# Ledger of designs, part 25: VH-VL binders against Sushi domain-containing protein 2 (SUSD2)

Target 1, 195 residues: Sushi domain-containing protein 2 (SUSD2), of Homo sapiens (Human) (q9ugt4r445to639)
Amino acid sequence: RLASAFGDPHFVTFDGTNFTFNGRGEYVLLEAALTDLRVQARAQPGTMSNGTETRGTGLTAVAVQEGNSDVVEVRLANRTGGLEVLLNQEVLSFTEQSWMDLKGMFLSVAAGDRVSIMLASGAGLEVSVQGPFLSVSVLLPEKFLTHTHGLLGTLNNDPTDDFTLHSGRVLPPGTSPQELFLFGANWTVHNASSL
Key: E = the ipSAE of ESMFold2; O = the ipSAE of OpenDDE; V2 = 0.75 times the mean of E and O plus 0.25 times the DockQ between their complexes.

## First folded at step 23 (VH-VL; framework fv_miptenalimab)

Design x01 (from w02 with heavy chain R106S; at its last read DockQ between E and O 0.92; V2 from the best seeds 0.83)
Fold by ESMFold2, fold request of step 26:
Structure x01 (fold): chain C 195 residues (1-195), chain A 123 residues (1-123), chain B 107 residues (1-107)
Amino acid sequence: as target 1 above (195 residues)
Amino acid sequence: QVTLVESGGGVVQPGRSLRLSCAFSGFSLSTLGYDVGWIRQAPGKGLEWVAEIWYDDDKRYNPALKSRFTISRDNSKNTLYLQMNSLRAEDTAVYFCARDRYYDSSGWAFDIWGQGTTVTVSS
Amino acid sequence: DIQMTQSPSFLSASVGDRVSITCKASQGISSYVAWYQQKPGKAPKLLIYDASTLQSGVPDRFSGSGSGTDFTLTISSLQPEDFATYYCQQLHSYPLTFGQGTKLEIK
């Protein structure tokens, strides 16, 4: 089942709910206790080619860990106009090979602007460059059904509970734009874990 | 009812400093998805954006003013500030504070303004 | 910096007239434009946001249009209280620049 985040930032949850949240900071995209899977993203204002800072935000980094796996971060490269991959906070080089078999995950890089990550659980991420921002896709096997939380929602074929706060409270149907912003902000990462 | 009241304006000599205040009522400065800022208007001239402080405490400035002006806030007093240093004659203006509606990009605007406080810089 | 150029700078019109004020951005800004009305000695008041959406409490004789670089504020039938100065503002990129203003006077 597929969920994604891209653009300014636009989110498509696992159950197909669409929303936009111009976050500023770091957010939980996905938590799944079944495998102790955690996916976090950083949202920041964009910078146009002429140096102008946009008011709208988008994703600039994503990090993943599952259980006791290595921690992998994929972020925009400031100088080269592509992606950087960090293993446990250290930048990796793919000049010798385009793939790595890491603790609890396998990752591969294409053309310096696409990164694929496969977790031991069968979960996968694809990260690519989209204009000044990242595009992130998350693919989950069926075993994750009813086990996900975060900005990408609950995978249970019922979009009405996709806006579940960290506390467990579900925002009602017909959520206003202001309430939706509160939902997004509720998933703020307050500690430095995974980045 | 949300109201914004500026204070701290006056007549000052060039090179001096002033701190402007903007007291918010009916709205908390810590409210997520709203930013707040300052706009000024010289006599007979148009509006000029000065600075903004975000709900998450980041700040943005008019590049021409960044070296001399500092925006800040005190959430416990529900008050926005503008510290203006090394004042010059061209800083003479009415200074407005305003609320910036950020949470919905289809709703971006300065939706509520104060009535302004006047700063006059002359010898 | 994104420059916002308003036209005209001054406009004379009669009660009941239809008038339009234009604003041109120096680069594409999508629909991230707001329009404000300011009467002498008063604070600006929000009229239009997102290029064309009317702020609550604003009379429906005001309308906005445009996208990209060219934007228009239209008043369909001028009333005595509409004689004021009008400003556009872009909210796409920092700094959040205003147009120079258009003063609308009674003919």
Scores: ipSAE 0.712, ipTM 0.858, lowest interface PAE 0.7, mean pLDDT 88
Fold by OpenDDE, fold request of step 26:
Structure x01 (fold): chain C 195 residues (1-195), chain A 123 residues (1-123), chain B 107 residues (1-107)
Amino acid sequence: as target 1 above (195 residues)
Amino acid sequence: QVTLVESGGGVVQPGRSLRLSCAFSGFSLSTLGYDVGWIRQAPGKGLEWVAEIWYDDDKRYNPALKSRFTISRDNSKNTLYLQMNSLRAEDTAVYFCARDRYYDSSGWAFDIWGQGTTVTVSS
Amino acid sequence: DIQMTQSPSFLSASVGDRVSITCKASQGISSYVAWYQQKPGKAPKLLIYDASTLQSGVPDRFSGSGSGTDFTLTISSLQPEDFATYYCQQLHSYPLTFGQGTKLEIK
């Protein structure tokens, strides 16, 4: 099942719910205790080609770890064109080859603006440059049903519970824009938990 | 009912400093999803954005004023401030504080304004 | 910076008239535009946000339209209390910027 985040930022949950959240900071896109999968993203104002700073935010970095796997972070290169990939906090160079077999994951880079990450569980991530921001897609196998939470929702074929707070409280689909913002903010990653 | 009340305006000589305050009532400055800022209006002129402080305490400034003006807040006092240094004649204006709805990109606007406080810079 | 070119600067009209004020952005700004009304000695009042959404409590004779670079505020039938100065604002990018304003006067 596919979920995605793109633009400023627009989210499509695993169960197909659409919403926009212009957070400023780091947020939990996905957590799954099943495999201890964690996907976090950083949302910041964008920088247009002419140097102007947008009011709206977008994703500028994505970090992923599963269990005791390596930690991979994909981020915009100095908020300019292209991607930078970090392995356990160190910048990777893809001058020699465009793929790497890492601990618990496989990493590949295409055309300098697209990164694919395949995890041991079968989960996958696609990160690509989209204007001044990143586009992130997360693909999960069926075994993750009922086992996900975060901004990308609970994968269970029930869109009515996609706005589930960290506490487990479920906000209704008709939640107001202000409450929806608070939902997004509720999934803030604090420094201690940042990948 | 949300109310904003500016204070601190007055007549000052060029080169002096002045600090404006904006007291918020019925609304907490620590509320997520709202930014707050200052907008000024010179006599007989239009509106000019001065500065804004975000709900996460980050700040943005009018580039022309960044070197001399500083925006800040005290959540414990529920008050917004504008420190103005090296004042010039062209800084003469009514200074408004305003609440900026940010939580919904389809609702962005300054939805609540104070009555304004007048700053006059003259020799 | 994004410039908002507002026109006209002055507009004379009569009660009951239909009037329109235009703002042109120097670049595409989607629908991130707000319109304000200001009367002498008073603070601006929000009328329209998201280019075309009427702020709560504002009479429905006010309307906004446009996207991209061209935006319009329309008053379908002017009332005596509508004579004031109007401003557009872009909230797409920093620094936030306003139009020059339109003073709507009684003919």
Scores: ipSAE 0.907, ipTM 0.948, lowest interface PAE 0.4, mean pLDDT 96
ESMFold2, look of step 23: ipSAE 0.695; ipTM 0.849
ESMFold2 (binder alone), look of step 23: mean pLDDT 93; pTM 0.955
OpenDDE, look of step 23: ipSAE 0.828; ipTM 0.914
ESMFold2, fold request of step 26: ipSAE 0.701, 0.705; ipTM 0.856, 0.854
ESMFold2 (binder alone), fold request of step 26: mean pLDDT 93, 93, 93; pTM 0.957, 0.957, 0.956
OpenDDE, fold request of step 26: ipSAE 0.906, 0.907; ipTM 0.947, 0.949
ESMFold2, last read: ipSAE 0.687, 0.704, 0.696; ipTM 0.847, 0.860, 0.853
ESMFold2 (binder alone), last read: mean pLDDT 93, 93, 93; pTM 0.957, 0.956, 0.955
OpenDDE, last read: ipSAE 0.905, 0.907, 0.906; ipTM 0.947, 0.948, 0.948

Design x02 (from w02 with light chain S93T; at its last look DockQ between E and O 0.83; V2 from the best seeds 0.76)
Fold by ESMFold2, look of step 23:
Structure x02 (fold): chain C 195 residues (1-195), chain A 123 residues (1-123), chain B 107 residues (1-107)
Amino acid sequence: as target 1 above (195 residues)
Amino acid sequence: QVTLVESGGGVVQPGRSLRLSCAFSGFSLSTLGYDVGWIRQAPGKGLEWVAEIWYDDDKRYNPALKSRFTISRDNSKNTLYLQMNSLRAEDTAVYFCARDRYYDSRGWAFDIWGQGTTVTVSS
Amino acid sequence: DIQMTQSPSFLSASVGDRVSITCKASQGISSYVAWYQQKPGKAPKLLIYDASTLQSGVPDRFSGSGSGTDFTLTISSLQPEDFATYYCQQLHTYPLTFGQGTKLEIK
């Protein structure tokens, strides 16, 4: 099942719900206890070519770990364009080869503008550049049914509960723009859970 | 009804400091998705954006004023502040506080303003 | 900084006239423009946001248009209470700059 986050930023949940959330900070895209899968993203103001900041935000980094796998972060390369891949906050080089078999994951890079990550569980991420921001797609095998939480929603074939807060409270149909912002902000990453 | 009331203006000498306050009623400063800020207007002149503090406590400043002005808030008092240091004659203006609607990009605007407080910098 | 150049600086018109005020951004700002009305001794009042969307409680004789760099506020049939100063503001990039203002006076 596929979910995505892209643009300014627009989210499509695993069950197909669409929303926009101009977050400021780090957010839980996905947590799944089944495999101890954690996917987090950073949303920041855009930086114009002259160094000034836009008011709107988008995704600039995503990090993933499953169980005791390596921790991989993919982020926008500063002035070089394209994407950087970090292992434990150290930049990896793909000059010699376009793939790496890491602990608990397989990772490949296409031309520095697309990164694919395959996890031992069968979960996968694809990260690419989209304008001043990055685009993230997450694919989950069917076994993750009923095991997901975060901005990408609860995967249970029921889109009516995709706006579920970490407390378990579900925002009702016809959610106002203000309450939708509450849902987004509710999934803020705090120090203890930061990748 | 949301109401913003500025205070702390007055006449001061150049080089002195002054702290402005903006009291919010009918709206909590801790409300997610709203930012708050200051806009000023010199006599006979237009509006100039001064500074903004975000719902998550990060701050943005007019680059011309950044070295001398500090925005802050106290959520327990539901009050926004502007600390103005090293005041100059050019800082003479009416200072407005305003609520900045952030949660929906199709709705971005300063939707509610205070009545303003006057600062006069004169020797 | 994004410069917002507002024209004209002064406008003299009669009740019932159709008037337009323009605002030009120094670079593309999509539709992130708000328009404000300010009467002497009072705070600004929001009229239009997102370039063309009317704020709740604002009469429908006010309208906004434009995208990118060129924006227009139009009053279709001027009323006595519309004599005021009008400002545009861009909300695309910090600092969140205003236009210089247009004073609309009765002829």
Scores: ipSAE 0.664, ipTM 0.839, lowest interface PAE 0.8, mean pLDDT 88
Fold by OpenDDE, look of step 23:
Structure x02 (fold): chain C 195 residues (1-195), chain A 123 residues (1-123), chain B 107 residues (1-107)
Amino acid sequence: as target 1 above (195 residues)
Amino acid sequence: QVTLVESGGGVVQPGRSLRLSCAFSGFSLSTLGYDVGWIRQAPGKGLEWVAEIWYDDDKRYNPALKSRFTISRDNSKNTLYLQMNSLRAEDTAVYFCARDRYYDSRGWAFDIWGQGTTVTVSS
Amino acid sequence: DIQMTQSPSFLSASVGDRVSITCKASQGISSYVAWYQQKPGKAPKLLIYDASTLQSGVPDRFSGSGSGTDFTLTISSLQPEDFATYYCQQLHTYPLTFGQGTKLEIK
C-alpha cells in the first residue's frame, strides 16, 4: 500500500485520505511497532531557484530506520537542487557506485535527484526532488495492516481513522482546518526521538 | 472575541529607538497554527509588511528593515513587540499588528488587525 | 521580491455599479492572494483569502477570482459603504508584499 507526501505539503494516507499540513519542524510520517519502523520528515520553508523563501513549508529531509538498521537520511542539498544522503549522520558519496547494501536496508540513488530505500521488512521509500521540496512515497506490504501510525495514517482500509492522534484519539472526517493543523502538530518529533 | 491593541507610538527624533507593543486578548500567542506580524502604512501611502513571528518563534523580516527592526513576543504577557532602532524619517507610519491564519495553507491572510499606533520620526 | 500591481489606482463609480479591481503578480503565486478593504483612519479589513474565498461576515457582493499571476476583486453592486481603498496581497513568498492600492471613490 502506498502513501505519499509532496509539495506544500500534501499528504495522501495509506487509506487514501488527502490533507495538507504546513507545520514547521520534524514530524512522524510513520511508526510501526511491528518492525520498529520509523519514518520522520522535516518540514521547512522552501528556497526557490531565485533564492526567495516560500511562506509555506515542504519536506526538506526524510529519515528512516527499522529496528537496529542503519539510519538513512535524505535531504535537499543546499542550492544545488539535488539530494544528499546521510548514513548514520555522515554524508555518503556516490562517486563510485549508485547503490549500496546497508545494515537492514538497500539504498540506491538515481540521477542525483531520486533515492530508493528498501528495508528488510519489505517496506520501501522513494524520495525525489520536486521543486523546492521533497516528494516522499512509502510503500508497505500487507503485513503492516493495523500497525501504522503517524501523518500517513493507519493502514487498515478505513479512511475514517486516518487522523489518529499520538494518544490514539481519532479525529472525525471533515475536521476543520484548524483542528487538522493541530493533528499534524500532534505528531511532532521530540529531540530525543529524532533520527 | 479576539482583539489586538497596539501601543508605544509617539514622536521621536531620527536615530532614536522605539518599542511598540501589541496586546492580544481572546487569543493566545502560543496558539499553534497562527503567525503574527507588523504591517505599517506611511501617511497617504499603501501597506508595507514589516515583520512576522511564527508560532514556533521563528522570524521573518522585510529585508529593508531587518538590520534595524526586531520582532519578538512574550507569551506570558500575550504581547507582541517591535523594537525599532536607528529610526529614520521614512519610518513615519501607522504601525499595525495583525494575526495570520497560517493553519490553513489556502487561507493565509491577516484576518484580525489592531487599530494601529502612530510613529512619527522628525527632527 | 514579488510585485503586486493593482489596476486601476483610482476608480470612480456610482452606487449600484459593478466594479472590478485587478492585481497582477510579477510571478506565479498560485492562489495565495488576499484582498483587504481600508477606510480612512481604520485598519484594513480582510475581504477575500485564497484568491476567491469570502471571509466570514463579508457581503457576498464581494468576490475574488484568479490564479497564477492575474487576480480580480469584483463588487457586483456597489453600496455606499464600499467606497474605500482596496489592497491585494501575496502570501506566497517572502517578503510578503501588497499592491499599491486602489481608491474607489464616489462619482
Scores: ipSAE 0.820, ipTM 0.912, lowest interface PAE 0.5, mean pLDDT 94
ESMFold2 (binder alone), look of step 23: mean pLDDT 93; pTM 0.957

Design x03 (from w02 with light chain D50Y; at its last look DockQ between E and O 0.75; V2 from the best seeds 0.66)
Fold by OpenDDE, look of step 23:
Structure x03 (fold): chain C 195 residues (1-195), chain A 123 residues (1-123), chain B 107 residues (1-107)
Amino acid sequence: as target 1 above (195 residues)
Amino acid sequence: QVTLVESGGGVVQPGRSLRLSCAFSGFSLSTLGYDVGWIRQAPGKGLEWVAEIWYDDDKRYNPALKSRFTISRDNSKNTLYLQMNSLRAEDTAVYFCARDRYYDSRGWAFDIWGQGTTVTVSS
Amino acid sequence: DIQMTQSPSFLSASVGDRVSITCKASQGISSYVAWYQQKPGKAPKLLIYYASTLQSGVPDRFSGSGSGTDFTLTISSLQPEDFATYYCQQLHSYPLTFGQGTKLEIK
């Protein structure tokens, strides 16, 4: 099942719910206790090609870890328009090869603007540059059904519970824009848990 | 009902400093999803954006004023501030504080304004 | 900086007239445009946001249109209380910028 986040930023949950959340900070896109999968994203104002800063935010970095796997972060490279990949907080160089076998995951980089990550669980991420921001797609196998939470929702084929707070409280599908913003803010990553 | 009330304006000489205040009522500055800012208007002129402080306390400034002006907030007092240093004659204006509905990008706009406070910089 | 070029700077019209004010952005700004009305000695009042959404409490004779770079505020039938100065604003990128204003006067 596929979920995505793109633009400034628009979210499509695993169950197909669409919403926009324009918060600033680091947020939990996905957590799954099944494999201790964690996907976090950083949302920041964008920098246009002419150097101007957008008022709206978009994803500028994505970090992923599963269990005791390596931590991979993909972020926008400043002033280059490309991607920068970090392994355990160290910048990777792809001068020799465009793929790497890592602990608990496989990493591939294409054309300097797309990164694919395959996790041991079968989960996958694709990160690409789209304008001043990142586009993130997360693909999960069926075994993750009922085991996900975060901004990308609960994968259970029920869109009515996609706005589930960290506490477990579910907001209705027709929640107001103000409440929807609070929903997004509720999934802020605390410093202690930041990848 | 949300109301904004500016204060602190007055007549000052060039080179002096002045701090403006904006008291919020019926609305908490700590409310997530709202940005607040200052907009000024010189006599007989148009509107000019001065500065904005985000709900997370991050700040943006008019580049022409960034070196001299500082925006800040005190959530405990529910008050927005604008510290103005090295004032110049061209800083003479009515200064408005305003709220922006940042929580929805489709709603971005200054929907509530104060009445303004007048700052006059003259020798 | 994104410049908002507003036209005309001055407009004379009569009660009942249909009038339009234009604002042109120096670059694409999607629909992140607001329109304000200001009367002498008063703070600006929000009329339209997101280019075409009418602010609550604003009469429906006011309307906004446009996207990208060209935006228009229209008053379908001028009322006596509509004579004021109007401003467009872009909220797409920093620094936030306003048009220079349009003073709507009675003919």
Scores: ipSAE 0.812, ipTM 0.912, lowest interface PAE 0.5, mean pLDDT 94
Fold by ESMFold2, look of step 23:
Structure x03 (fold): chain C 195 residues (1-195), chain A 123 residues (1-123), chain B 107 residues (1-107)
Amino acid sequence: as target 1 above (195 residues)
Amino acid sequence: QVTLVESGGGVVQPGRSLRLSCAFSGFSLSTLGYDVGWIRQAPGKGLEWVAEIWYDDDKRYNPALKSRFTISRDNSKNTLYLQMNSLRAEDTAVYFCARDRYYDSRGWAFDIWGQGTTVTVSS
Amino acid sequence: DIQMTQSPSFLSASVGDRVSITCKASQGISSYVAWYQQKPGKAPKLLIYYASTLQSGVPDRFSGSGSGTDFTLTISSLQPEDFATYYCQQLHSYPLTFGQGTKLEIK
């Protein structure tokens, strides 16, 4: 199953729900207790190539860990173009090779602007550059069915519960833009849980 | 119904300071999906955006005013502020506070405005 | 800064006329444009957001169109209460700039 976040952040959940959330901060895209999988993203205003700051926000970084795996963060480079990859908070170099077999994951980099991460569970992430922001795709194998939470929704082939808060409360269909901010803010990452 | 009421305007000499207030009624400044800001209008002139404070307290300023003007808010008093220092004759204007409403993928717009408070800077 | 250029600056028209006001951005801003109406001594009132979406409570004789750099506000049948100054504003990037305004007066 595929979920994605891109642009002025537009989200497509695992069950196909579309929404936009222009928050600022760090958010839980996905948590799955089955494998202790955690995917987090940072959203902030963009800077256009001419230096102009956008009113809207988008993703500028994403981080992933599964169980006791290494922690990988992919983020936009200092507007010099391309992506930076951090392993346990330290920048990696791919000048010698375009892939790494890490603790609990396999990482590959294509042309400095696409990063693929394969996890031991079979889950995968693909991160690429889209304008001043990241485009993120998450692919989950079948065993994650009924095991996901976060901004990318509940994977259960039922899109009506994709706006599930931390408490378990489900926001109704037709949720207003302001209520979507509540959903997004509800999934804010705090320092203690930050990757 | 949501209402915005500005206060703190007046006549001042160049180089002095003023603090404008904007009291919100029927709406909490802590409400997600809404930002708030200041827009001014000099006599006989058009609208000029001054500053905006986001729901999470992050701030943006008109670059020409950033060194002299500070936006802030007090959620316990439900009040938005604009501190204006080193005032100049060109700062003479009506100052409006306004709510910047989020419309999801359709962006933002200033949907509710106060009636404004007048600042006159003259020798 | 994104400059918003309105035209005309001044428009004279009669009740019942169809009028249009244009606004041109100095760079692409998608559809992140709002239109406001302001009467003398009053605060601006939001008419249109996202280039073409009517604000709640605004009469449907008002309409907006355009994307990218060129935007238009149209009043299909002018009413006596529509004589005012109209402003466009871009909300794509900071600073959030307005056009110079268009004053619409009775002919």
Scores: ipSAE 0.460, ipTM 0.765, lowest interface PAE 1.8, mean pLDDT 86
ESMFold2 (binder alone), look of step 23: mean pLDDT 93; pTM 0.958

